# Designs tried in a protein design chat: VHH binders against RNA 2',3'-cyclic phosphodiesterase. Part 15

Target 1, 188 residues: RNA 2',3'-cyclic phosphodiesterase, of Aquifex aeolicus (o66967)
Amino acid sequence: MKVVRAFVGFFTSKSINEVAERIKKEVDLKIMGKWVEPQNVHMTLQFLGDITEAQAIEVIKNLQEISKKNIPFRIKYKGLGVFPDVKRPRVLWIGVSEGANKLTNLAKEVARLNAKKGIIPKNSKNFVPHVTICRIKSYDRKTLNELLRKYRTVEFGEDEVNKIALISSTLTSVGPIYTVVEEFYLGG
Key: E = the ipSAE of ESMFold2; O = the ipSAE of ESMFold2 at other seeds; V2 = 0.75 times the mean of E and O plus 0.25 times the DockQ between their complexes.

## First folded at step 11 (VHH; framework vhh_7pa5_2)

Design x2 (from w4 with S54E D56G; at its last look DockQ between E and O 0.56; V2 from the best seeds 0.00; counts 0 for: pae O 3.6 > 2, grease 24.9 > 24.2)
Fold by ESMFold2 at other seeds, look of step 11:
Structure x2 (fold): chain B 188 residues (1-188), chain A 122 residues (1-122)
Amino acid sequence: as target 1 above (188 residues)
Amino acid sequence: QVQLVESGGGMVQPGGSLRLSCAASGFTFSYYDMSWVRRAPGKGPEWVSTIDSEGGYTSYADSVKGRFTISRDNAKNTLYLQMNSLKPEDTALYYCARDLGEYGWGTEFDHWGQGTQVTVSS
C-alpha cells in the first residue's frame, strides 16, 4: 500500500502570507535558508509524516467529527520566534496571541482522536501555535537576535480559523507541493 | 520505505577518533537535510549536527564544535560524522536522522536509523 506525507492544518489568509518575503528582504542575506512562499504559508495542527491511504481515511473521519464539535474562532498573529531555541535556531516562525489556547485545544483533540486509531504525531514536543516563515540554514547571530527583539510584540494580522484539512505534500528539488486531500468547515 | 543504517561505532579511548557512516535508501537522499542525534544512557535524544540537502551548510551543537565534522556524499546516499578528540561525555547511541524539513515544530526528525554505539572510556 502506498504512503503519503501529510499533516492536519490550514493555510493562512492573505493577512500574513507575505511576511516571509518582507522579513527576507529586511535581513538581506544575513539569514539564509528556505523562506516560505506565500501560497505555502500554513498552520500545522499535527504533522503525520508518512501515512497509508487507510490511515488517511481514518484521519478524514476524525476531522469530520472534530469539525462538528468546534465553532470558528479568531486568531491574532504576533511576534517572531525560533525552534528549538536561540542557541540552535532552525525554524523562524510567527506566533499567535489571541486564540492560541483554542488552537492548542484543537490540536490536542486532533492528536487524541488520531491516537485512538494508532496514528501518533511525528513531532513529540508540546504543540506551539506558529506559522513557519523560514527554515534556517545559516544566520548571523547578531542579526537574528536583533530581529527577534524588534518583532517580539509586533502584530502581523488576524485570521478566522473556520476549517481544518488533511493536506498532503510531495517534496521536490525546489520545495514542497501541497494538495488539500479533504477539508471540513467548523460548525458542522 | 525509508531505511537508514548507521555503522562505524565502537570502543575508543579518550582523545581518539571515530568515523560514523549512514547508508540511506527508500527516498531521494539529495532532497533532504540530514542530522546526527545521540542518546546517552538514561537520557533523551540530543541533536549533534545537521547538514543541508546539498551539503553547503552545516551546524553543530556547542558541545561538539571544532571536534566533529558532518559531511554527505549524495552520489553514494551516505551521511558521515567524523568525530575527533572524543571525550567520555560523547558516549551514546548515535542515530542518523532524516530532517523533518517544512513540518518541524519541536521534533526535527521524521525517520531514524537503529543507531551505532560509541563508547569512550579508559
Scores: ipSAE 0.313, ipTM 0.649, lowest interface PAE 3.6, mean pLDDT 87
Fold by ESMFold2, look of step 11:
Structure x2 (fold): chain B 188 residues (1-188), chain A 122 residues (1-122)
Amino acid sequence: as target 1 above (188 residues)
Amino acid sequence: QVQLVESGGGMVQPGGSLRLSCAASGFTFSYYDMSWVRRAPGKGPEWVSTIDSEGGYTSYADSVKGRFTISRDNAKNTLYLQMNSLKPEDTALYYCARDLGEYGWGTEFDHWGQGTQVTVSS
């Protein structure tokens, strides 16, 4: 059976799509990895993993329903963090201050509706609103700690969350390639 | 279909060594970070070690640092775990896992094998 790697989410606006390039330049090779290109900067609400075409159709129906029950809302991007922790940083990301609760509620609704159709989340950890900017491959610990401290209170920008999408990804040697399968505007 | 097949487990005395292997197929192995996870009798899964897709970055649980070495051969689509100075608490079923990376908060996996048993006993 044909499967695709997919997630539910949205691409970010210009307010933060250049942050990865700016931070990459600032750290000057002391943190190396796959820095996210502006067109690929996104918010993930639910990672679906490998799903069939039939499952994708059900997700699309659920997203349409969810879009009609939710109105657009503002989020503010603030601070930097890493997953899973500073002792073994694998992912460098931008956090969310304003609107984090609304994002969390939206992600929970997506997961609940998909679970009713047998599409179970591939992770069990509590949702943390974030935007990935670098998939780290090597780093200098002092540089990373200084970076996280420096940006602790920095606001990078804001966004209006006005749509949700099913996005498929294809992994390549240089990183993921994303394709919007279907998208729906909130409030409709 | 993604397939991960572990091997190399067995019984060994405390202080002994084993080398685990994991044969991967059904996906482009060199594009993925990979991990070893273990499940001791009566306990939940415990992360053991992770290696990045290129093999240059490795990390280990505190309980195995200095004793275990993760490695990979992307030409052979194989993941390895060299286990030295084995202790009774290392007794577990060891799984090879395809790492979810950012989508698993750096700690979750989307595919794993059936596991290979390691038993450390006098």
Scores: ipSAE 0.426, ipTM 0.717, lowest interface PAE 2.6, mean pLDDT 89
ESMFold2 (binder alone), look of step 11: mean pLDDT 85; pTM 0.858

Design x3 (from w4 with S59Y; at its last look DockQ between E and O 0.79; V2 from the best seeds 0.00; counts 0 for: pae E 2.4 > 2)
Fold by ESMFold2 at other seeds, look of step 13:
Structure x3 (fold): chain B 188 residues (1-188), chain A 122 residues (1-122)
Amino acid sequence: as target 1 above (188 residues)
Amino acid sequence: QVQLVESGGGMVQPGGSLRLSCAASGFTFSYYDMSWVRRAPGKGPEWVSTIDSSGDYTYYADSVKGRFTISRDNAKNTLYLQMNSLKPEDTALYYCARDLGEYGWGTEFDHWGQGTQVTVSS
């Protein structure tokens, strides 16, 4: 049986798509890894992992239903953080201030409907709204700590969350390639 | 389709050594970070070590640093864990896991093997 690696989410607007490039230049090779290209900057609501074509169809049906029940809302991007923690920084990300609760509720709704179809989310316990800008491989500890402190209160921009999508990813030797499978605009 | 098969566990005395292996199939092994996770009696899963897809970067839990060495052979689709200076607290079922944490919240695994038992006692 064929599987598709996928997640539910949306791509970010121009307001923050270039933050990864700016921060990469600022740290000048003292934080190295897979820095996210502007066109790949996105918000993940639920990471699905490997799903079958039949499961993808069910997810699409669920997203259509969710889109009818939710209206667009604003989010504001603020601060930098790492996962899982500063002692083992694997993911450098931009946080969300305004709209974080609405994103969390949307993610819970997505997970709930998919779970009814036997599609259990890989990230259900630890959802934190975020936008990944670097998948870290090596780093200078002082540089990372200074970066996180410097940007704690910095607002990077905002988006209107007006659609949700099923996005497939294909891993290659140089990273993932993302394709929008289906997207739905949130209702008015 | 994804299969991970651990081997190399057994009983050893404190201070002893074991080398665990994990044979991977059903996916392009060299595209994925891989981890060892253990489950001690009466406890939940505990992350032990991660190696990145290339094999160039390794990470260890504090409890095993300096004693355990993770490695991989991408040509043989095999993950290894060399465990030295074993202690009774290392007694656990050791799982090979495909690690997707860099695409999530840092702690996600999507496939596990059956596990191999390591028992350290006198």
Scores: ipSAE 0.556, ipTM 0.797, lowest interface PAE 1.9, mean pLDDT 89
Fold by ESMFold2, look of step 11:
Parts: C-alpha cells; sequence; structure tokens
Structure x3 (fold): chain B 188 residues (1-188), chain A 122 residues (1-122)
C-alpha cells in the first residue's frame, strides 16, 4: 500500500512565523542549519511517521470527532530552547507558556483515539509543546548559550488554536513541502 | 513489524578499525532519523551518533568525534558506523536504533536491534 509521511498539528499565525528569519539574522552565521521558512512554521501534536491511506482516513475521522469536543483556545509563545540540550543541540525551538496544558490534553486525545485504531504514535509519551525554528547543523557554543539566555523569558506572540489538521510532508532538496490533507475547526 | 539487524562487530587491537552495518526493514527507512547506541559492561546505555533522515546532518558524542563516522544508504535501507582508532573503552554491544528525533526530544528511540559486540583488546 501507498505510504505518506504525516503529522497532526496546525500552522502558526504570522505573529511568530517570521521569528526564525529574525533569529537567523541576529546570530549572523554562528548557528547554521535549516532555518524554517515562515510558511512551514507549525505546532506538531502527534508525529505519525509513515501511514497508509487507510490509516489517514481513520485519523481524519478521529480529528473530526475531536474538533466537535473542543473549543478554540489561546496559546502564548515564550522563550527559546534546544533539544536535547546545549551540549548536543539538534533543534532550536520556541516554547509555549499559556495554553501548554490545553495543547498537551489535545495531543493526548489525538494519540489515544488513533491508538484505538492501531495507529501508534512515533513521538514521546511526554508531550512538550514547541515550535521548531532551526534544525541545527553547526553552531558556536558561546553564541548559542547567549541566545538562549537572552530569550529565556521573551514572549514572541500568541495564537488562537482554532483548528487541527492532518498534514503530510515530502522532503525536497530545498526543504519539506507540507500539504494539508484535511483540517477541522474546533467548535465545541 | 520493524526489524533492525546489526552486523560487523568483532575483536580488534587498539588503534584498529571496524565498520558496523544495520539492515532495516518493516518501515519507511528514509522517514526516520537513526542512531547508534552502545552499552559497555557495568555501564548504562550511551548514545554514540545520530544521522538525520536525509543523511545531511550528523551528530556525535564527544567521546567518538573525529574517530567514528555515521552514514546511511536510503536506497539499501542500511545504516553504517565506521569506527577508526578504536580504544579499549569502545568495547560494548552496539545497537542500531530508530530515533524519534525532535519528537523524542533528541533522546528517545522506539526500536532497536539485538546488537553487535565490539571488543577492543590487546
Amino acid sequence: as target 1 above (188 residues)
Amino acid sequence: QVQLVESGGGMVQPGGSLRLSCAASGFTFSYYDMSWVRRAPGKGPEWVSTIDSSGDYTYYADSVKGRFTISRDNAKNTLYLQMNSLKPEDTALYYCARDLGEYGWGTEFDHWGQGTQVTVSS
């Protein structure tokens, strides 16, 4: 069967989707890698990895039911962090302050309903809401440490989380191309 | 059913080289980051190296930088670890692992093989 690479999530608003370009300019080549383009900045609730068309249909059904049971809510974006840590940074990301618990509950519900249909998540059970802005290839340690300290408590903006989507991706030589397979407005 | 099968381990003298291989099946190999993890006797698991799904980005533990090289061949569904300038402290079972990447916070794996033994001894 045909397989696609997919996740459940949503794209961020314009309030923060250009932060990657701003930070890239600020570090002036001392942190190199794939800086996320504004149109690709997103929140992932569940990474599905490779799924079949039949599995995608089940995910879509589950997202429709979840959307009926949830109302829109606000989140606030705050701080910069790295995964896994500053000694071996792979990913630079923006964190979430307000609304983090609601995002966590939404991610758990998505994972739970999909698991009932045999769709096993390819992400940690311990959900950490974050928005990736750079996939790091090389870095200057001093520059990275100073950047994380400078932005530790900075609030970058906010979003109203008002929809959830199944999104597929294809990797190209210039980065991923995302396609919204189906999306649903939260309307509880 | 994910399957990871390591090979290429053995006994070598200090300063020697080995090349480990890991054959992957049961999943779309090119969608996933992959890692090597080792476990020495009396020690907990130690992350060795990671390569991203495309092969463009590689990461190494400080203890192996400059001596080990991770690579992958997505057409053959195979992960490699070239180990040069081997030292007695490199003695361990080496596991090929499917890395959850940013969705495992750079520290979590969801599947491993049985491991291949590397022994560095005079």
Scores: ipSAE 0.725, ipTM 0.863, lowest interface PAE 1.4, mean pLDDT 91
ESMFold2 (binder alone), look of step 11: mean pLDDT 86; pTM 0.863
ESMFold2 at other seeds, look of step 11: ipSAE 0.386; ipTM 0.720
ESMFold2, look of step 13: ipSAE 0.555; ipTM 0.795
ESMFold2 (binder alone), look of step 13: mean pLDDT 86; pTM 0.862
ESMFold2, look of step 14: ipSAE 0.462; ipTM 0.746
ESMFold2 (binder alone), look of step 14: mean pLDDT 85; pTM 0.862
ESMFold2 at other seeds, look of step 14: ipSAE 0.536; ipTM 0.777

Design x4 (from w4 with L100Q; at its last look DockQ between E and O 0.53; V2 from the best seeds 0.00; counts 0 for: pae O 3.7 > 2)
Fold by ESMFold2 at other seeds, look of step 11:
Structure x4 (fold): chain B 188 residues (1-188), chain A 122 residues (1-122)
Amino acid sequence: as target 1 above (188 residues)
Amino acid sequence: QVQLVESGGGMVQPGGSLRLSCAASGFTFSYYDMSWVRRAPGKGPEWVSTIDSSGDYTSYADSVKGRFTISRDNAKNTLYLQMNSLKPEDTALYYCARDQGEYGWGTEFDHWGQGTQVTVSS
């Protein structure tokens, strides 16, 4: 059967969707990689990897249930970090201060309901709320360390988390193309 | 379906060399970063090396820098690890792993092979 590459999450608002371009310009080629375009900036609650259409249907049912049991909430974006750590920085990301616990609880509920249907997350077991802005290919250590220090306490903006979606992606030579398969507004 | 099959392991004396291969199928290999990860007896997984999808960017754990070389052949859907100057502490089950791409946390691999044993002794 046909499979789709997918995640559960939401796209960010204008408040932070251009931060990647700002940081890319600031580091001026001293951090190289795949910088995230504004239209692709998103919060991932659960990365699913390759799932079948039948699995996608089950995820959609679970998201509908979750949306009815949760109300919108505010999150504040703060700081920059890397995964897995500063000694091997692969992913540069924006963190969350206010609302991080609510995002974590939402991600746990998504994972719990999907696990009941045999759909196990393909991302790390310990959810850390974050918004990826660059997949790092090469970097200058001094530049990266200075960037992380400079932004440690900087607040980039905020969002209202008012919907969750199943989003599919198609990898191309130029990058991913995202399609919202189904989305649900919180407040059911 | 995604399949990763490692080969090339074996017994070798300290200072020796081995070349590991990983045959990939069931996905567009050239779109994904790939890694080697090892698990020594009684230890958890340890990242060894990563190569980006194009092959232009590589990285290595400090413990293997200068001794190991990761490479890939996108036309053959194959990942390689050339291991030189092997030490007893390199003894482990070696896995090739597919990176999660743009979704990944940098520490999560969504598919692993079954592994190939490398033993460095006497």
Scores: ipSAE 0.318, ipTM 0.649, lowest interface PAE 3.7, mean pLDDT 87
Fold by ESMFold2, look of step 11:
Structure x4 (fold): chain B 188 residues (1-188), chain A 122 residues (1-122)
Amino acid sequence: as target 1 above (188 residues)
Amino acid sequence: QVQLVESGGGMVQPGGSLRLSCAASGFTFSYYDMSWVRRAPGKGPEWVSTIDSSGDYTSYADSVKGRFTISRDNAKNTLYLQMNSLKPEDTALYYCARDQGEYGWGTEFDHWGQGTQVTVSS
């Protein structure tokens, strides 16, 4: 049986898609890694890992039901952060201020319906809405700390969350290739 | 089928050295960052070291920096950890872990080996 590596989420609008390139230039090689290209900038609601085609079909059915029961909502992108923490930064990300609770509730609903179908990927206990802009390989500690302080309250843009999708990914030597398997607009 | 098999553990006196190996199969090893994670008795997992997919970038927990060296051989699909100046607090089950490339969720690793025991005592 075929297995696909997938997540539930959506791609961001152009309001923040070029932030990775701007920050990469600002840090001038003091933070090295895989900086996310504009077309790949996205929000993950649930990372599924490897799922079968049968599981993908069930996820698609669940997303269709979720889309009928939710209306579009606004989110605002604000600040920079790292995971897991500043002593071991692995990803640099853009945070969410307005709409973070609504994103969290949507992610919980996705996880709940998928769990009813036996699709229970590993999760953190707490969903943190974020948009990854760099998968860090090495960094200068002073540069990173200054960057995080500088951007703590900076607003990068906003989106209307109006669709959710099942997106597959294939990791290559130069990064992931994403394919939208199926997408659904909220409230219609 | 992803498979990670650790080896090279054992018992050693304080100040000694060990070299751990992890044989990888079932995936394109050179596409993935790899890590060593350890679990001491009665404690949760502790990240030890990471090496990026190309081998050009390494990072270490403060507790092991300067004593441990991570490396990889992409032609042999093998990850290594050279452990020098071992201390009793290094006693743990050491796991080879594959980085899933998605860090915003509860685990950054999607596959783990069975582990190899390292015991540092007199």
Scores: ipSAE 0.447, ipTM 0.730, lowest interface PAE 2.6, mean pLDDT 88
ESMFold2 (binder alone), look of step 11: mean pLDDT 84; pTM 0.846

Design x5 (from w4 with F27R G104S; at its last look DockQ between E and O 0.65; V2 from the best seeds 0.00; counts 0 for: pae E 3.2 > 2)
Fold by ESMFold2 at other seeds, look of step 11:
Structure x5 (fold): chain B 188 residues (1-188), chain A 122 residues (1-122)
Amino acid sequence: as target 1 above (188 residues)
Amino acid sequence: QVQLVESGGGMVQPGGSLRLSCAASGRTFSYYDMSWVRRAPGKGPEWVSTIDSSGDYTSYADSVKGRFTISRDNAKNTLYLQMNSLKPEDTALYYCARDLGEYSWGTEFDHWGQGTQVTVSS
């Protein structure tokens, strides 16, 4: 029984995939952790965790169906936030302003179809559109608070969401290695 | 598949100490953050402590800071929780959990052990 660690989502465009490097330099070691490399910056619609090959086939079928029922749409990236909260910041992320509702609806449809096949989200919270830029390991509290305040209303760029993919990851001692298993363009 | 097995629980007087262990199966233990989570009678799960995959970074709930120490031995696939100065409010079923939080919402876990009971009698 082979399993693969996977998520449904898409990689971001050049417009924001270098933000992690820029912020890392700005904070100058006062926020340390796993800063996301440009090629790995992505939007997660559903984190699947470990799934079997049979489950991956079902997810792929569901994504094909979903891609036919949705058209491309624009999103705008705005602001910085943390999960789960500022008292225990573990994930530093870029938010979405324009298109957030469309992303949320897309994520809900992905989750709904996958749930019909017994593939249930690994998180217990409602979808919040976000792009992770750092998996925080240590931080200076003042620096983090100032960073979040400074960037709360800053717009980082935009993307056209025109495809969705099943993406697998292999965790290594150096970090995840991502492979696109299958992708589908929106618009039928 | 990953298996997590907790041990080291028991009954102890207030002010006492216990050391919990969690044995993990498989070869990927060292790639994951690990957490201790507890569930007191009639309450939902409460995060206690997290240690990152390398063992270099730890964090604690306010209720246990200064009393509990999380550690791991990646060569032996084992997670530990040293609990000192125990209080009756620490009474709970303690679980070790493989932590998804850095890939999710900061509080998600994909694998849990069976739990080990800690009872601090007054």
Scores: ipSAE 0.504, ipTM 0.765, lowest interface PAE 2.1, mean pLDDT 88
Fold by ESMFold2, look of step 11:
Structure x5 (fold): chain B 188 residues (1-188), chain A 122 residues (1-122)
Amino acid sequence: as target 1 above (188 residues)
Amino acid sequence: QVQLVESGGGMVQPGGSLRLSCAASGRTFSYYDMSWVRRAPGKGPEWVSTIDSSGDYTSYADSVKGRFTISRDNAKNTLYLQMNSLKPEDTALYYCARDLGEYSWGTEFDHWGQGTQVTVSS
């Protein structure tokens, strides 16, 4: 059977989607890499990797169950950070302040239900709520350090988390293409 | 499933050189950044070097900078690590890894080879 590269998550609101472009302009080539385009800005709750059609059906069933058990909630986007750390910055991201615990609990429930169906992604680590804005290829250390300091306490916007989706990803020579396979609204 | 197969390891004296290769399957090799990661005896995984999908950007751990050179040949689906001025501290199992960079706070790779052993001793 065919496999698809997928994750569970949701796309962010329009206002925060422009942050990558704004930061890219601010650093003026001093941080280079694959900056995330507005339409691709998203929150990942669980990266699944390559899954079969049968596994995707099980994930969809799990998301339906989870959506019934959770009500919509607000999150606030705050601060910039990097993974894995400032000595080797690979991913530049926006953090979450308000609602981070609710996102973490949601991600844990997604992972728990999928694990019961044998869907355990390779190399999974503890969830940290974040929104990727750049996959860094090269950087000026002073510029990056100042950027992180400048934005430490800046709030970029808010979102209402009111749905979760299974999203497929196809990496092409020009970047990823994301497709919503199935989505469910949180209903309490 | 993508397959990654490392080769070129062996025993060498301090100051010597080795060139590691990693053969990748499929038509998507050129879409991905690639990394070398090593695991020394008694230690956890240590990132060594990364090269971006085009080959234009490279980065190195401080411990190997100036001595190791990562490269790739996208036409041959092959990743390389030229290792010069080898030290006993470089003794490790060396893996090539397909680099996601996205879902990876703490771990950014989705596929690994089986590794090739590099031993630097007298």
Scores: ipSAE 0.355, ipTM 0.665, lowest interface PAE 3.2, mean pLDDT 87
ESMFold2 (binder alone), look of step 11: mean pLDDT 80; pTM 0.808

Design x6 (from w4 with Y103W W105Y; at its last look DockQ between E and O 0.86; V2 from the best seeds 0.00; counts 0 for: pae O 2.1 > 2)
Fold by ESMFold2, look of step 11:
Formats: C-alpha cells, structure tokens, sequence
Structure x6 (fold): chain B 188 residues (1-188), chain A 122 residues (1-122)
C-alpha cells in the first residue's frame, strides 16, 4: 500500500512568509538549522503522518464538510517561541494572538471528524497554534534568549484564514516539498 | 504497518559497552528523526538521544552525553546506539521511537518498538 506523509493546514500569506529569512539574517549564523522557505511557511491544524489513499479520501470528505460549517476569520501573528522549551530548543516558531481560539476549535473539529474515520490525530490533545520558521540544529544560547525577549510582543502581521487543505510532504536533502492534495474555501 | 524492532541488549558489568540496533520497516525511514527512549523499573520514560532524518545532527540527554553515540544507516533502515562506560543507572528497557520532531512539538513520538533490556550490574 502506497502511503504519503500529510497534514491538514494552510499556507500563510505574504504578511509573514518572509519572516524566517529576516530572522535568519538577524541572528547571523548564531542559530543554525533548517530555516523555512517562504513558499513552505504554513499553519498545521493536524499532522496525519503516513496515510493511505483511502484515508486521504476520508480526510478530504471531512475537510469539505468542515469548510461548509466555518466562515473565514482573522488571525494575528505575534511573538516568537520555541518547542519544547528554551532548555532544549528544537523548533523556532511564530505565535498567534488574535484568532488562536478559533484555530484551536478548527483543529479540534478536524481531529474529531478524522477520528470517527479511524484517523487518530497525533497532536490534537496538545495543539498549540504556531508557524514554524526554523528547525533548530545548533544555537548560541545568549543569542536565542535575546531573540525571544526582543520579539516577545512584536506583531509580524495578520492573515485571513479562508481555506483549509490536505497537504502532502516529501522530504528532500534541501527541505520539504509541500503539495496541496485538495483545498476547500471556508464558507461554502 | 510501522515496525520498530530493537536488539543488542543484555547484561554487562559497570564500565562495559553495548551496541543497540533498531530495524525499521513499513515507513520511509529517511523522512523521520529517530530517538532512543528508556524506561527504568518504576520510572516513566526518559529521552536518551535523537538523530535527525539525514543523520547529520545528534543530541543527547545530559546523563548520557559523552558516553552514548546515536547513528543511523538510511540505506539499511537501521538506527543504532553505541553505549560505552555503562553505569548501573543505565539499567532500563530501551526503546527505538519514531520522533515526530516539529509535528510533535519537539517531545512526542508516534511509534515505539517493544524494547530491548539493558542491565548493568556487578
């Protein structure tokens, strides 16, 4: 059986998709890793892992139904954070202020419908709205701590969440390639 | 079906060495970060080490740094843990785990093996 690595989410707008490159230049090699290219900047609502074509069809049906029940909404991007924490930072990300609860509710709805079809969400119990900008491989601790403090209250931009997609991921030596399998506009 | 099968455990004296292996199947191994996690008797799981999907970057818990070396062979779908200078505190069931990386907020794993027992005693 052919499987693909996939997630449910959406790509960000121009308002924040260049932030990774700006921050990369600011830290000047003191934080190194796999910085996210503008075309790959996205919000993940549910990581699905490896799914079969049959499972993908069920997810697509669920996303279509979810899109009919939700209207577009605004989110605001604010602050930088790391996962899991500053003692072992693996992921540098942009947070969400306005609209975080709407994103969380949308992610819960996606996870609930997929679970009814046996597609158990891998991260639904601890969903944290975020946009990854770097998968950290090495870092200077002083530089990272100062970066997080500097940007704690900085607003990077905003987005209208107006569609939701099933997106597949293929990892290459230079990073992931994301392909939209199907997308649906919110509101109908 | 994702399968992770650990081997190479056993009994050793303090100061000894063991090499653990984990054979992976049912998924594209080279797409995933991989981790070793251990569970000592009466304790919860403890992260030991992680290697990124390419094999270029490794990280270790402070308790094992300098003594353990994680590696992978993506052509053979195999993860390894070389354990040197073993201490009684390293006694545990050692699991090979598929690390979700960013998808798991840096701490989550979605598949585990059955584990291989490592016992360090005099």
Amino acid sequence: as target 1 above (188 residues)
Amino acid sequence: QVQLVESGGGMVQPGGSLRLSCAASGFTFSYYDMSWVRRAPGKGPEWVSTIDSSGDYTSYADSVKGRFTISRDNAKNTLYLQMNSLKPEDTALYYCARDLGEWGYGTEFDHWGQGTQVTVSS
Scores: ipSAE 0.502, ipTM 0.759, lowest interface PAE 1.9, mean pLDDT 89
Fold by ESMFold2 at other seeds, look of step 11:
Structure x6 (fold): chain B 188 residues (1-188), chain A 122 residues (1-122)
Amino acid sequence: as target 1 above (188 residues)
Amino acid sequence: QVQLVESGGGMVQPGGSLRLSCAASGFTFSYYDMSWVRRAPGKGPEWVSTIDSSGDYTSYADSVKGRFTISRDNAKNTLYLQMNSLKPEDTALYYCARDLGEWGYGTEFDHWGQGTQVTVSS
């Protein structure tokens, strides 16, 4: 049985796409790892893991239904954070201020429909709106702490959330390739 | 579908060594970060070590740093943990886990093996 690694989400606007590159240059090798390339910068609503073609078909049906029930909304990108915490920073990300509750509700709807009849297990953690910019592998603690403090209240830009997609991931020797399997415009 | 099978546990004296293995199947192993997690008697799960999908980046809990070495062979779909200078406090059931990384907010695993017992006793 063929499976693909996939998630539900959307790609971000150009101004946010470039934040990873700008921060990477600012920290000048004092935070190293897999910095996300502009074309790969995205918002994840639900990570699906490895799914079969049958599961993908059901997810696509669910996304179509969700897109009909939701209207576009604005989000604002603000601040930097890490997962899981500053003691063990694995992921550097951009947060969301305005629109965070609407994103959370949308992610909950996606997870709820995809969990019906056991198609996709729900995550055990509550959804946290974020855009990953670096998968941290090594870091200077002072540099990271200063970076998080400097950007705590900085607004990086906005998006209008007007579509959701099933996106697949293939890892190659030059990094991940994300492919839109199917996308749906919001328009309730 | 996803299978993770640990092996290589056993009983050793303090100061001894063991090498744990985890055979992975049912997914593209080279796409995923992998972790070792252990449960000591009467304790909750404790993260031990993580290796990224490429094998180039590793991290360790402070309690094992310098004594344990995580590695992977993506051609054989196998994760390893070399444990040296073992101490009685390393006694635990050791699990191989598929690490969700960013998708698990840095702490979640979506698949686990059955575990392999390591017992360190004089």
Scores: ipSAE 0.492, ipTM 0.748, lowest interface PAE 2.1, mean pLDDT 89
ESMFold2 (binder alone), look of step 11: mean pLDDT 85; pTM 0.860

